# VH-VL binders against p86728: the designs that were tried, part 18

Target 1, 153 residues: p86728
Amino acid sequence: SNLQCKIAGGGELIPIRTPEYRAWVPLGEVGLNVSDSKVLIFAARSCFGAHILLQNNAEDFKNAVYEIVIGGMKNTRSGIRQCVGCKFDEWVKDKALNCRFFNYFWISWCGDEVWVGHGYRPPHNRILRYKYENQPVINAASVRSESDTYWAL
Short names: E, the ipSAE of ESMFold2; O, the ipSAE of OpenDDE; V2, 0.75 times the mean of E and O plus 0.25 times the DockQ between their complexes.

## First folded at step 15 (VH-VL; framework fv_ebrasodebart)

Design k3 (at its last look DockQ between E and O 0.47; V2 from the best seeds 0.00; counts 0 for: pae E 5.6 > 2)
Fold by OpenDDE, look of step 15:
Structure k3 (fold): chain C 153 residues (1-153), chain A 122 residues (1-122), chain B 108 residues (1-108)
Amino acid sequence: as target 1 above (153 residues)
Amino acid sequence: QIQLVQSGAEVKKPGASVKVSCKASGYTFTSYGISWVRQAPGQGLEWMGWISAYNGNTNYAQKLQGRVTMTTDTSTSTAYMELRSLRSDDTAVYYCARSYYDFWTGYYFDYWGQGTLVTVSS
Amino acid sequence: QAVLTQPPSVSVSPGQTASITCSGDALPKQYVYWYQQKPGQSPVLVMYEDSERPSGIPERFSASNSGNTATLTISGTQAMDEADYYCQVWDTDSYHVVFGGGTKLTVL
């Protein structure tokens, strides 16, 4: 169960801003380490294209474990893919983001599956799932956005 | 409607430079990138590079690095492609195209300019 | 960098189905895009993300992927469909856009 996995954070909210089409912001650089966690809960205020990168190596932005795109295609799709720029392994029609308000999301990588859901209460409101061939080792995470996006983690 | 309008045909000598313009309209210029693709007579399409109209980041084809420079002017919604040290094999129709995504997402070109013929001859 | 291979030419009779293939090792994990180019004209996007049609593209155009091969299918081919067709991917290894060599579709 996702509830049995450690959640990254849990303290004070860490504000992050990702300008439109800018470089990845490693969460570790802002004081959020996901290496000992299996669940990430966050909020985003964004018009479209909130990207979360799950990484094995914090310095590697090319060979990510997974990239989660929330509100892609101008806030019409959300999906999971195995590499940046690759085709989605799983995707759904989803107007997940809001330009004016923070929406909450969660990502879990407990066990051999990655899950994405709406809200801050895993495992509820799940929208995406992908089963790994092998259990992934995620030591870092980064965020980026297609539009000017504010994050709260 | 979305349009990309390019500058007119050019005739250049070997060793010279050419700068082609591409004026975009009908969409938020800074929300997309511009790619340049050329096509030699009777040949296929060759990607030259990409530039972000938002932050000016560029990605050039390796074979053209050092000879090509892409720029944008956000005030006029115009992209420019300069190719230096021209050779006869640079003779081609040069297209600008709107890139739907940046370099972190799948590239494709949903709108194209009308093309600019650049002829390099001695 | 990735290489995409297309047949140089394909011929079809009006009303029949035309299939244009694009082969490459990068295809299983990369979206494929297709462009139509008529003589003397700029390329036109006819398929994106493997099998999605842009607005304005007729339904007789479709595309699919299987293994290392992508296929553009034109059902009920019409004379107006005579053109060169190019497949394209984004190569995440080399950070290059890669086009196929193009296929000339002739409608007999």
Scores: ipSAE 0.274, ipTM 0.799, lowest interface PAE 1.9, mean pLDDT 91
Fold by ESMFold2, look of step 15:
Structure k3 (fold): chain C 153 residues (1-153), chain A 122 residues (1-122), chain B 108 residues (1-108)
Amino acid sequence: as target 1 above (153 residues)
Amino acid sequence: QIQLVQSGAEVKKPGASVKVSCKASGYTFTSYGISWVRQAPGQGLEWMGWISAYNGNTNYAQKLQGRVTMTTDTSTSTAYMELRSLRSDDTAVYYCARSYYDFWTGYYFDYWGQGTLVTVSS
Amino acid sequence: QAVLTQPPSVSVSPGQTASITCSGDALPKQYVYWYQQKPGQSPVLVMYEDSERPSGIPERFSASNSGNTATLTISGTQAMDEADYYCQVWDTDSYHVVFGGGTKLTVL
């Protein structure tokens, strides 16, 4: 493939806090645009339920999205699904988050799959993959959480 | 031993309000939500809404928006549901049920209170 | 808002297998939960997450969710299984909990 798998961001990490059950925070509104990128690396400090939404456009939270949940089910599972709140297409047992410390994660939509992993060195420590039939157009990302969460993006 | 104990039966006139209590025990109250579900005589179950015991966030059934208020008192582990502007078709058994909005599985109700009969008659 | 349709009643003889259906367009996207309600009692959760059985529920209870139809199955049906049964989903389009209309299981 001749696709460039650019990592989003390229400057100072952006601190974000998402309280429990709050609206999605579009990353473009806080200065992180993913429209020219294929990889997102971030850190989160949270007890459970860190949610990342990959979107065709920043205002669409229902159609043409991938939702990644890290540490769902009270920090026992992580997964990928193709709509907000629907059944997961792929999931694993995963105690991914820590209430006291930041842990790193990465998401890649490079090529014909969505990948999710631990750490800051993709493709190392991949825990999830989902192959899509047709390449989605991802121009935006948003975050929210089930518990009070501190992000570094 | 998880228990939800509700307040006693009420008889109300049309236009009045009713407030039903639901006292929880046997679990960490702030870790779960409380849903309210009603059942008219001889009828099925109707979800009324949900409240988080952690932060007080609510989600009300669209049909009841503006007439219902759900609250919690974490110091007594008690949830409350108030229904205003009562009509005769509000006559039902009102249940509280322990629930959590689980972004993985959605809402489901693993423990139910005994029910509170509210009768609305002229 | 989603609609869940159940047959009003199902009758079986003791020892037979009872099947109670729940139909709706939301079912491919949502987990299904099942509740048993005996006369004068509160509902009791008998199946969750489409096919999972809570602790304390007899193994003769099982469930599935495929296509637009979920099914609660009771094998070796006993007189004590006579009750109303409700299916339920969380509807993510409307953010409402939706119950089916209920099915009265009669064991003759």
Scores: ipSAE 0.146, ipTM 0.706, lowest interface PAE 5.6, mean pLDDT 88
ESMFold2 (binder alone), look of step 15: mean pLDDT 93; pTM 0.951

Design k4 (at its last look DockQ between E and O 0.64; V2 from the best seeds 0.00; counts 0 for: pae E 6.0 > 2)
Fold by OpenDDE, look of step 15:
Structure k4 (fold): chain C 153 residues (1-153), chain A 122 residues (1-122), chain B 108 residues (1-108)
Amino acid sequence: as target 1 above (153 residues)
Amino acid sequence: QIQLVQSGAEVKKPGASVKVSCKASGYTFTDYGISWVRQAPGQGLEWMGWISAYNGNTNYAQKLQGRVTMTTDTSTSTAYMELRSLRSDDTAVYYCARSYYDFWTGYYFDYWGQGTLVTVSS
Amino acid sequence: QAVLTQPPSVSVSPGQTASITCSGDALPKQYVYWYQQKPGQSPVLVMYEDSERPSGIPERFSASNSGNTATLTISGTQAMDEADYYCQVWDTDSSHVVFGGGTKLTVL
């Protein structure tokens, strides 16, 4: 169960802002380390295109393990892909984001599968799953967005 | 319906500049980008660059860096492409195209202008 | 910069199936797009995201990917399908849009 996996954070919410189409913001640089976690819960207020990068190497933004796109394609799709800018490996029709309000999401990588869900309560409201050929080793995470996005982690 | 209407044909001397316009209609201009693609006579398609009508971000083809400038006017829903220091091998039909995009998924061009012939000759 | 290779020409008889290939190392991870260009006209998007068909494009047009090769298939080819066809990808490494060299489809 994803509930048995360690969740990154758990303390005070860390506010993050990502201006539209700007550089990745490593979560570690804002005080959130995911290296010892298998679940990331976050909230985002965004019009479209909230991107979460799961990384093996915190300095590698090109060859990430996974990129999760929430509210992509102008907030019509959410998906998972194995590399930045690549075709989606899995995707769903999804109006996940809201310009005015924070919506909550969770990502888990406890096993050989990556799960994405709505809300702050894994494993409920799962919307995406991708099974990797090999167990992913995720040591860092970063966020970026297509629109001006506020995060709470 | 969605339309991209380009400015008329141009004849230029080597060393001159040309600025082609592309007026978009039928959709929210700022929701998409505009790409420019040119085609020399009897040749294939060559991507020149892209501009976001949302935030003005640009991405130019490497070979045209420093020589091309793309701009947009949101008030008129018009995109512009300026090519400087023209030479004979710049002779081509220049197309603007609406570029559907999200953050990093590939560009593609779902609507095209009618093309603008630019002839560079001494 | 990625390279997409297409055959220069393909010929088909009316009613037969035409296959136009596009090969490149970037194809396994990048979406492929296809464009049709008739003489004296602007290109027209005929396939997007590997195998999706835009509205207004006949069902006889389809596309698929296998390995480093993408294929545009036109079943029941008609005279009106005679055109140049271009494949296209976004090369994330070079941040360039890359077109294939184009394939002239002749309907005999």
Scores: ipSAE 0.185, ipTM 0.771, lowest interface PAE 2.6, mean pLDDT 91
Fold by ESMFold2, look of step 15:
Structure k4 (fold): chain C 153 residues (1-153), chain A 122 residues (1-122), chain B 108 residues (1-108)
Amino acid sequence: as target 1 above (153 residues)
Amino acid sequence: QIQLVQSGAEVKKPGASVKVSCKASGYTFTDYGISWVRQAPGQGLEWMGWISAYNGNTNYAQKLQGRVTMTTDTSTSTAYMELRSLRSDDTAVYYCARSYYDFWTGYYFDYWGQGTLVTVSS
Amino acid sequence: QAVLTQPPSVSVSPGQTASITCSGDALPKQYVYWYQQKPGQSPVLVMYEDSERPSGIPERFSASNSGNTATLTISGTQAMDEADYYCQVWDTDSSHVVFGGGTKLTVL
């Protein structure tokens, strides 16, 4: 795409499985480093509720985070918020996930906004954008899910 | 038709325990949680805690931590709330409510049981 | 833990619009839910996610959440609307459900 920021990973996709209703899985522990990057492209196969947390550091689960939820509310909504479990700052109707097939998504924190989209070619197919006044530097990411989810990151 | 049917009224002495049951019907019991909410005479609603019928995970109100136990029996679609070391200010109507914990919205209660009056008196 | 403050009572004549407020510092960050409780009955969910109305709730019920105040509004109020009304949030800071103190709506 033509986002002028570095994409995380840049190589072979890392397979991850998150069982339903489990703790966060830190991506640094599986070898994905986002500290020099501003864009994450990934695929997920899931019935609903894929959660991605962008963090200032791996210990920040409450402050200095962005949480992106893909296919929340049983695969009917996707959204962005700046704290885990608080009211979403921006969301859309979105049936984004599929129980049988991987679908691709991207997240960008390049510049002064957070963007979310479908597919693997940011900035194409953007579905969400939000500008935050107090943007943290993102150095870590974690995932979890509401349903059993397979990730390729 | 979704229903939550609670056990009958109870009279207890201070220091005793009470266990209230809540039998669910008309939906897949393991897809939701059960919250317990009480209401003292002339007072408002007070949340006591929540249990997942899927895996038995609980979240108890801080003020009741150590005195309350919530359980489920998925074979009978029944939730239980036990409150120990009763005192007179535990006199209330105790409700069970079907709760969806959603990472999007948190907790809310779309169907309620009929309530169980628990009276604590000497 | 968040605190939600409601007026203890509101009175309205039949056909008029009733407004029941719920105030608290947590409201900008949290969804608000509203419950109706008639005397001797269990609560019933009447509004969810700030402004959404469950199926089966009359369209004369509406709600909003702006700043530190959420409002339940009943237009064309009927005698059957006489009840106690509670606001509720999920408070992420304390991981607790919090209810307001309740408001008795009287329809004269």
Scores: ipSAE 0.119, ipTM 0.712, lowest interface PAE 6.0, mean pLDDT 89
ESMFold2 (binder alone), look of step 15: mean pLDDT 93; pTM 0.951

Design k5 (at its last look DockQ between E and O 0.66; V2 from the best seeds 0.00; counts 0 for: pae O 5.7 > 2)
Fold by OpenDDE, look of step 15:
Structure k5 (fold): chain C 153 residues (1-153), chain A 122 residues (1-122), chain B 108 residues (1-108)
Amino acid sequence: as target 1 above (153 residues)
Amino acid sequence: QIQLVQSGAEVKKPGASVKVSCKASGYTFTSYGISWVRQAPGQGLEWMGWISAYNGNTNYAQKLQGRVTMTTDTSTSTAYMELRSLRSDDTAVYYCARVYYDFWTGYYFDYWGQGTLVTVSS
Amino acid sequence: QAVLTQPPSVSVSPGQTASITCSGDALPKQYVYWYQQKPGQSPVLVMYEDSERPSGIPERFSASNSGNTATLTISGTQAMDEADYYCQVWDTDSDHVVFGGGTKLTVL
């Protein structure tokens, strides 16, 4: 279960800022390594378009394992897709982000499914799920945003 | 309201350079990009590249790498496309277009200039 | 780099439904955009995000995707719809924009 998986984040907050439409910020470069984790907990203050990339190769930003978009389509939807710019495999109507306040989220890739939820307590408040036929190994994660976004991990 | 107005037709000799301008109005120039697309007589649309008016980042078509330079002047809301070492097969109508980008859906062109004919002939 | 293939021409009688296809391996995972270009004019966006119409585009224009093929459909085709139509995608692998070869729609 997700509760048995190692969690990245949720401890001491590591502040990250991603200006709108700027380059990916690898979490490893800011001191957060997800290679041994299966759950990522984070907070974001953003108007729209908070993107989390789960990667097999830390240097590969195009062929990611998963891209999680929180508050996409101008903060009206959240979704999961297999690559950057690709059609979403799963999405939900979701006004997840707030311009003024940090909202918490979690992403889990324990087992053979990726899950996304609101709040800092997985597996509660799940909003998205996607199962790949073959679960790849995730060794890195990066963040980027459509709007100026502040992260706390 | 949104308009892209391009510079006038050009006639050039082979080996010369051409610089086409595209003045944008009706929107926040620095919030979008400008793409250039050309069309040879009787042919289809060919993407040349784009430039972000926000940060100046460029992306050029591989075929034109080394010959094309795209720039913007934010003070005048004008984009420029320079094509060097002109050849006869560069004869085409050159269009600028506003690039709409969203991480969800990618890139497309929602407003276009009127086009600029560039003729390359001896 | 992705390749998009369109038929060079399509003909329809007024009032009939015209279908213009765009095929490519990148289409299952990429959003498709469509442009209309009338003679001597600049291209105009007529469909975005596979099946969405911009404001001002008649409802008789629609689009859909299935497998590696995208289709622009014009119902009740009118003489004014005679134009060249281009499909377009963003190839995420090459980071290039790719246009189809274009389809000339003739209204007989």
Scores: ipSAE 0.023, ipTM 0.695, lowest interface PAE 5.7, mean pLDDT 92
Fold by ESMFold2, look of step 15:
Structure k5 (fold): chain C 153 residues (1-153), chain A 122 residues (1-122), chain B 108 residues (1-108)
Amino acid sequence: as target 1 above (153 residues)
Amino acid sequence: QIQLVQSGAEVKKPGASVKVSCKASGYTFTSYGISWVRQAPGQGLEWMGWISAYNGNTNYAQKLQGRVTMTTDTSTSTAYMELRSLRSDDTAVYYCARVYYDFWTGYYFDYWGQGTLVTVSS
Amino acid sequence: QAVLTQPPSVSVSPGQTASITCSGDALPKQYVYWYQQKPGQSPVLVMYEDSERPSGIPERFSASNSGNTATLTISGTQAMDEADYYCQVWDTDSDHVVFGGGTKLTVL
């Protein structure tokens, strides 16, 4: 996006690793703050199950959140849901992840929808959209994964 | 063919312990969990807990916390449930069931053992 | 922890449609699974993921999950369908499995 929808981060990408079945890693704790931003662009190398949580509060993992799952169901589906572990509000068939290579993804909460896409040029290659009634206040994000995952954020 | 074969019926006195076995065959044991579900005479199904055969992690129903232990032996593809400090109201049929779990769909039980009657009486 | 409420019994004449309900606040957020248990037997999974039918389950079984109510429907009900039926969810708030209380289906 251009200057109206601020992209989170700046400078060099932050490498992190999430082993399978680990607790959420708050991105603020690794130096990436998403407050006052509307777009997150990142890369992941993973066999399946990359999870990104958009949060109103950095310490709340249960309410007022949006969870994006990329390559869920053993790398066959991606989706958006409004609570951790609940039924998806939107999902598509998607073989998004690769065990051997980093792939890029983006998430936007600019405007009145949450969008998810492949690559590093939003809004290109959008695969999901979910309309909300009012623009959410997103102040934090966290990641975790179902399989051993390397992130560049 | 996927099968779960449980140990035979047991009669116990109050205060004793019981350990029920569940031997799995026909699938990769370490890729699934095993759940234990009991059913008192004339009553519905009561979830007791589950164990992952992958990493040994357990999750117990709150009512049974402190009285139940679930284990696996991956070399024999066998799950065990031990219930301690037995009471007469623990009299039930105890089932093991194979757990399908995914972060997308949650838990459900696609194959069940034949059940083991445990009778607690003095 | 979530609560799933089922009617204790449902009666139907052979050949007619039986409906077994499962009500609870968790149902909009979770997938529902259904189990059949005949007398003296182990439970058998008959519906999964709200509305999907496992291989070997007759086409007369169907299910839905809408609002706070999930429904198991058996069309053309046969005497062999007489059994207890349980709904089940995973309650993500407590991270526990929850069963409904069960419904005894009586045919004739």
Scores: ipSAE 0.259, ipTM 0.735, lowest interface PAE 3.6, mean pLDDT 89
ESMFold2 (binder alone), look of step 15: mean pLDDT 93; pTM 0.947

## First folded at step 16 (VH-VL; framework fv_ebrasodebart)

Design m1 (at its last look DockQ between E and O 0.82; V2 from the best seeds 0.00; counts 0 for: pae E 4.5 > 2)
Fold by OpenDDE, look of step 16:
Structure m1 (fold): chain C 153 residues (1-153), chain A 122 residues (1-122), chain B 108 residues (1-108)
Amino acid sequence: as target 1 above (153 residues)
Amino acid sequence: QIQLVQSGAEVKKPGASVKVSCKASGYTFTSYGISWVRQAPGQGLEWMGWISAYNGNTNYAQKLQGRVTMTTDTSTSTAYMELRSLRSDDTAVYYCARSLYDFWTGYYFDYWGQGTLVTVSS
Amino acid sequence: QAVLTQPPSVSVSPGQTASITCSGDALPKQYAYWYQQKPGQSPVLVMYEDSERPSGIPERFSASNSGNTATLTISGTQAMDEADYYCQVWDTDSDHVVFGGGTKLTVL
């Protein structure tokens, strides 16, 4: 169960701001290490386009393991893809973000599946799932946004 | 209601420069980018580059690096494309197009200008 | 830089279905967009996100993907559909926009 995996975030809030259309912000640079975790819990206040990058190499932003987009397409869709800028492997209609308030989300990559959900309580409110053939090694994570976004991790 | 209106036809000699303008209306100019695409007579479409009207960032086609400059004037909602060191094979219709850069779908062009013919001849 | 290959020409009779293919290594990872260009006119976006039509584009236009090939399909082809059609992708490796060579559709 994903609930048995170690959780990053969801404890002491680490504030992060990503201005719109700026470079990736590695979570490790703000003191959040995901290398020993399999679940990430976070909150975001954003109008649209909150992106989370799961990386094998912290310095590689092109060959990411997964990119998760929450509130893409002007806050109408959320999805998972294995290549930045590539077609989404899975997506749903989803108005996930709020311009005025922080909404919580969770991502898990335990076992052989990646899950994304609303709220801070995995595995509840699951919205996305992607099954991979080979278990990836995720050593780092980064965030970026299409709109001015405040993160709490 | 969305329109891109380009400047008129140009005739230039080899070695000269040309600057084409593209005035946008009907939408928030700074919320989109502008791409330039040219088409030689009887040939296909060739992407020249892209500029963000939001932050001024540019991305030029490799073959035109050093010879092309794209700019915007947000006060007039106008984009400019300058091509230097012109040669005969630069003769083409030059189009500006409203460019969407969406992290979801990438780059595509939903509205186009009417085109500007640039003729390079001795 | 990615390359997109299109047949130079396709011919159909009125009312028949026209299929225009676009092949390249960037497919199916990248979204393909399609443009229509009539003689003496600017290109017009007719399909985006593989299966979406902009407002004003007839429902007889559709797009699909199989393997490394994108296909624009025009059902019930009409005389007004005679034009050049271009596919386009964004190549994430080179960060370049790439157009296919174009296909001239003739309605006989």
Scores: ipSAE 0.143, ipTM 0.754, lowest interface PAE 2.0, mean pLDDT 91
Fold by ESMFold2, look of step 16:
Structure m1 (fold): chain C 153 residues (1-153), chain A 122 residues (1-122), chain B 108 residues (1-108)
Amino acid sequence: as target 1 above (153 residues)
Amino acid sequence: QIQLVQSGAEVKKPGASVKVSCKASGYTFTSYGISWVRQAPGQGLEWMGWISAYNGNTNYAQKLQGRVTMTTDTSTSTAYMELRSLRSDDTAVYYCARSLYDFWTGYYFDYWGQGTLVTVSS
Amino acid sequence: QAVLTQPPSVSVSPGQTASITCSGDALPKQYAYWYQQKPGQSPVLVMYEDSERPSGIPERFSASNSGNTATLTISGTQAMDEADYYCQVWDTDSDHVVFGGGTKLTVL
């Protein structure tokens, strides 16, 4: 395997829609496999509350996860946490999302840290970084949203 | 302004049921949840459960084991809490509270109704 | 399910600083919230997200959450601050909202 950090997916975008307040959509079920990757680049068109879950196992939504929330708190904050629904370990003020247009984001677990940024050229425009003592191996990812959201992955 | 207005006081006998209403105004009702919290005389706050006005999902406190039903009517922006098989220790003030449904911070209560006294006595 | 423990009462002289503690195992992972309840009234949210103050709450109210303990602090305490104070978390392990037992603040 190539030890250089790989970006998930290919050049072809996978469109996904997540209606507000719905179940997680596993990205593997829509053809995006992150198991050999360390970076996810995507676009979202959303008013607020885009959620990305990085998972050790596609069926694990609780214990071995990182949750990244982009544009939470009505599009005023973005953050990283180690469990769904718990207090954030790192967060910033961030008006990241737009109801009318797709904005790009990236997430990296390439090193010993989880990083999040704007745009499509990591590590440029990093907004979040956090090192966890007990980093799980990430083999899956899922998405959901607080508002009706269109994704391109 | 945001307001929660509850139905009036009730006097009930043991074994009866009570249904308390909570009419919301000043916000998009279907974007939030409603929690019900009660307070027995001289005691603290006790969470009873909540309901999402968006999809009707409920979560009830385990101690009320099958005795409580929470519903909403989106056409009137009204939440309801029904407590069945009343006992004298159900005597309390019953509050509805808007549960700010925010995946960031979880559930907390930024606006409260005025409270409804329910008295259960023979 | 989580338990939040508060002292039953705290007394302070006018102008002094009052501290109300809230202890529980959920607090390292969860935001703490604080409510004030005056006699015959509904609770009012006075602190949220551990340390944030809603609009309209005086700046003399502050809060923190460190380790297993959240603390509500009222500096320059006034007679009007005399009330019951409740801490609260959302316990994701049990999926329940949990309140502390309440603390009666007396301003002597």
Scores: ipSAE 0.227, ipTM 0.711, lowest interface PAE 4.5, mean pLDDT 88
ESMFold2 (binder alone), look of step 16: mean pLDDT 92; pTM 0.948

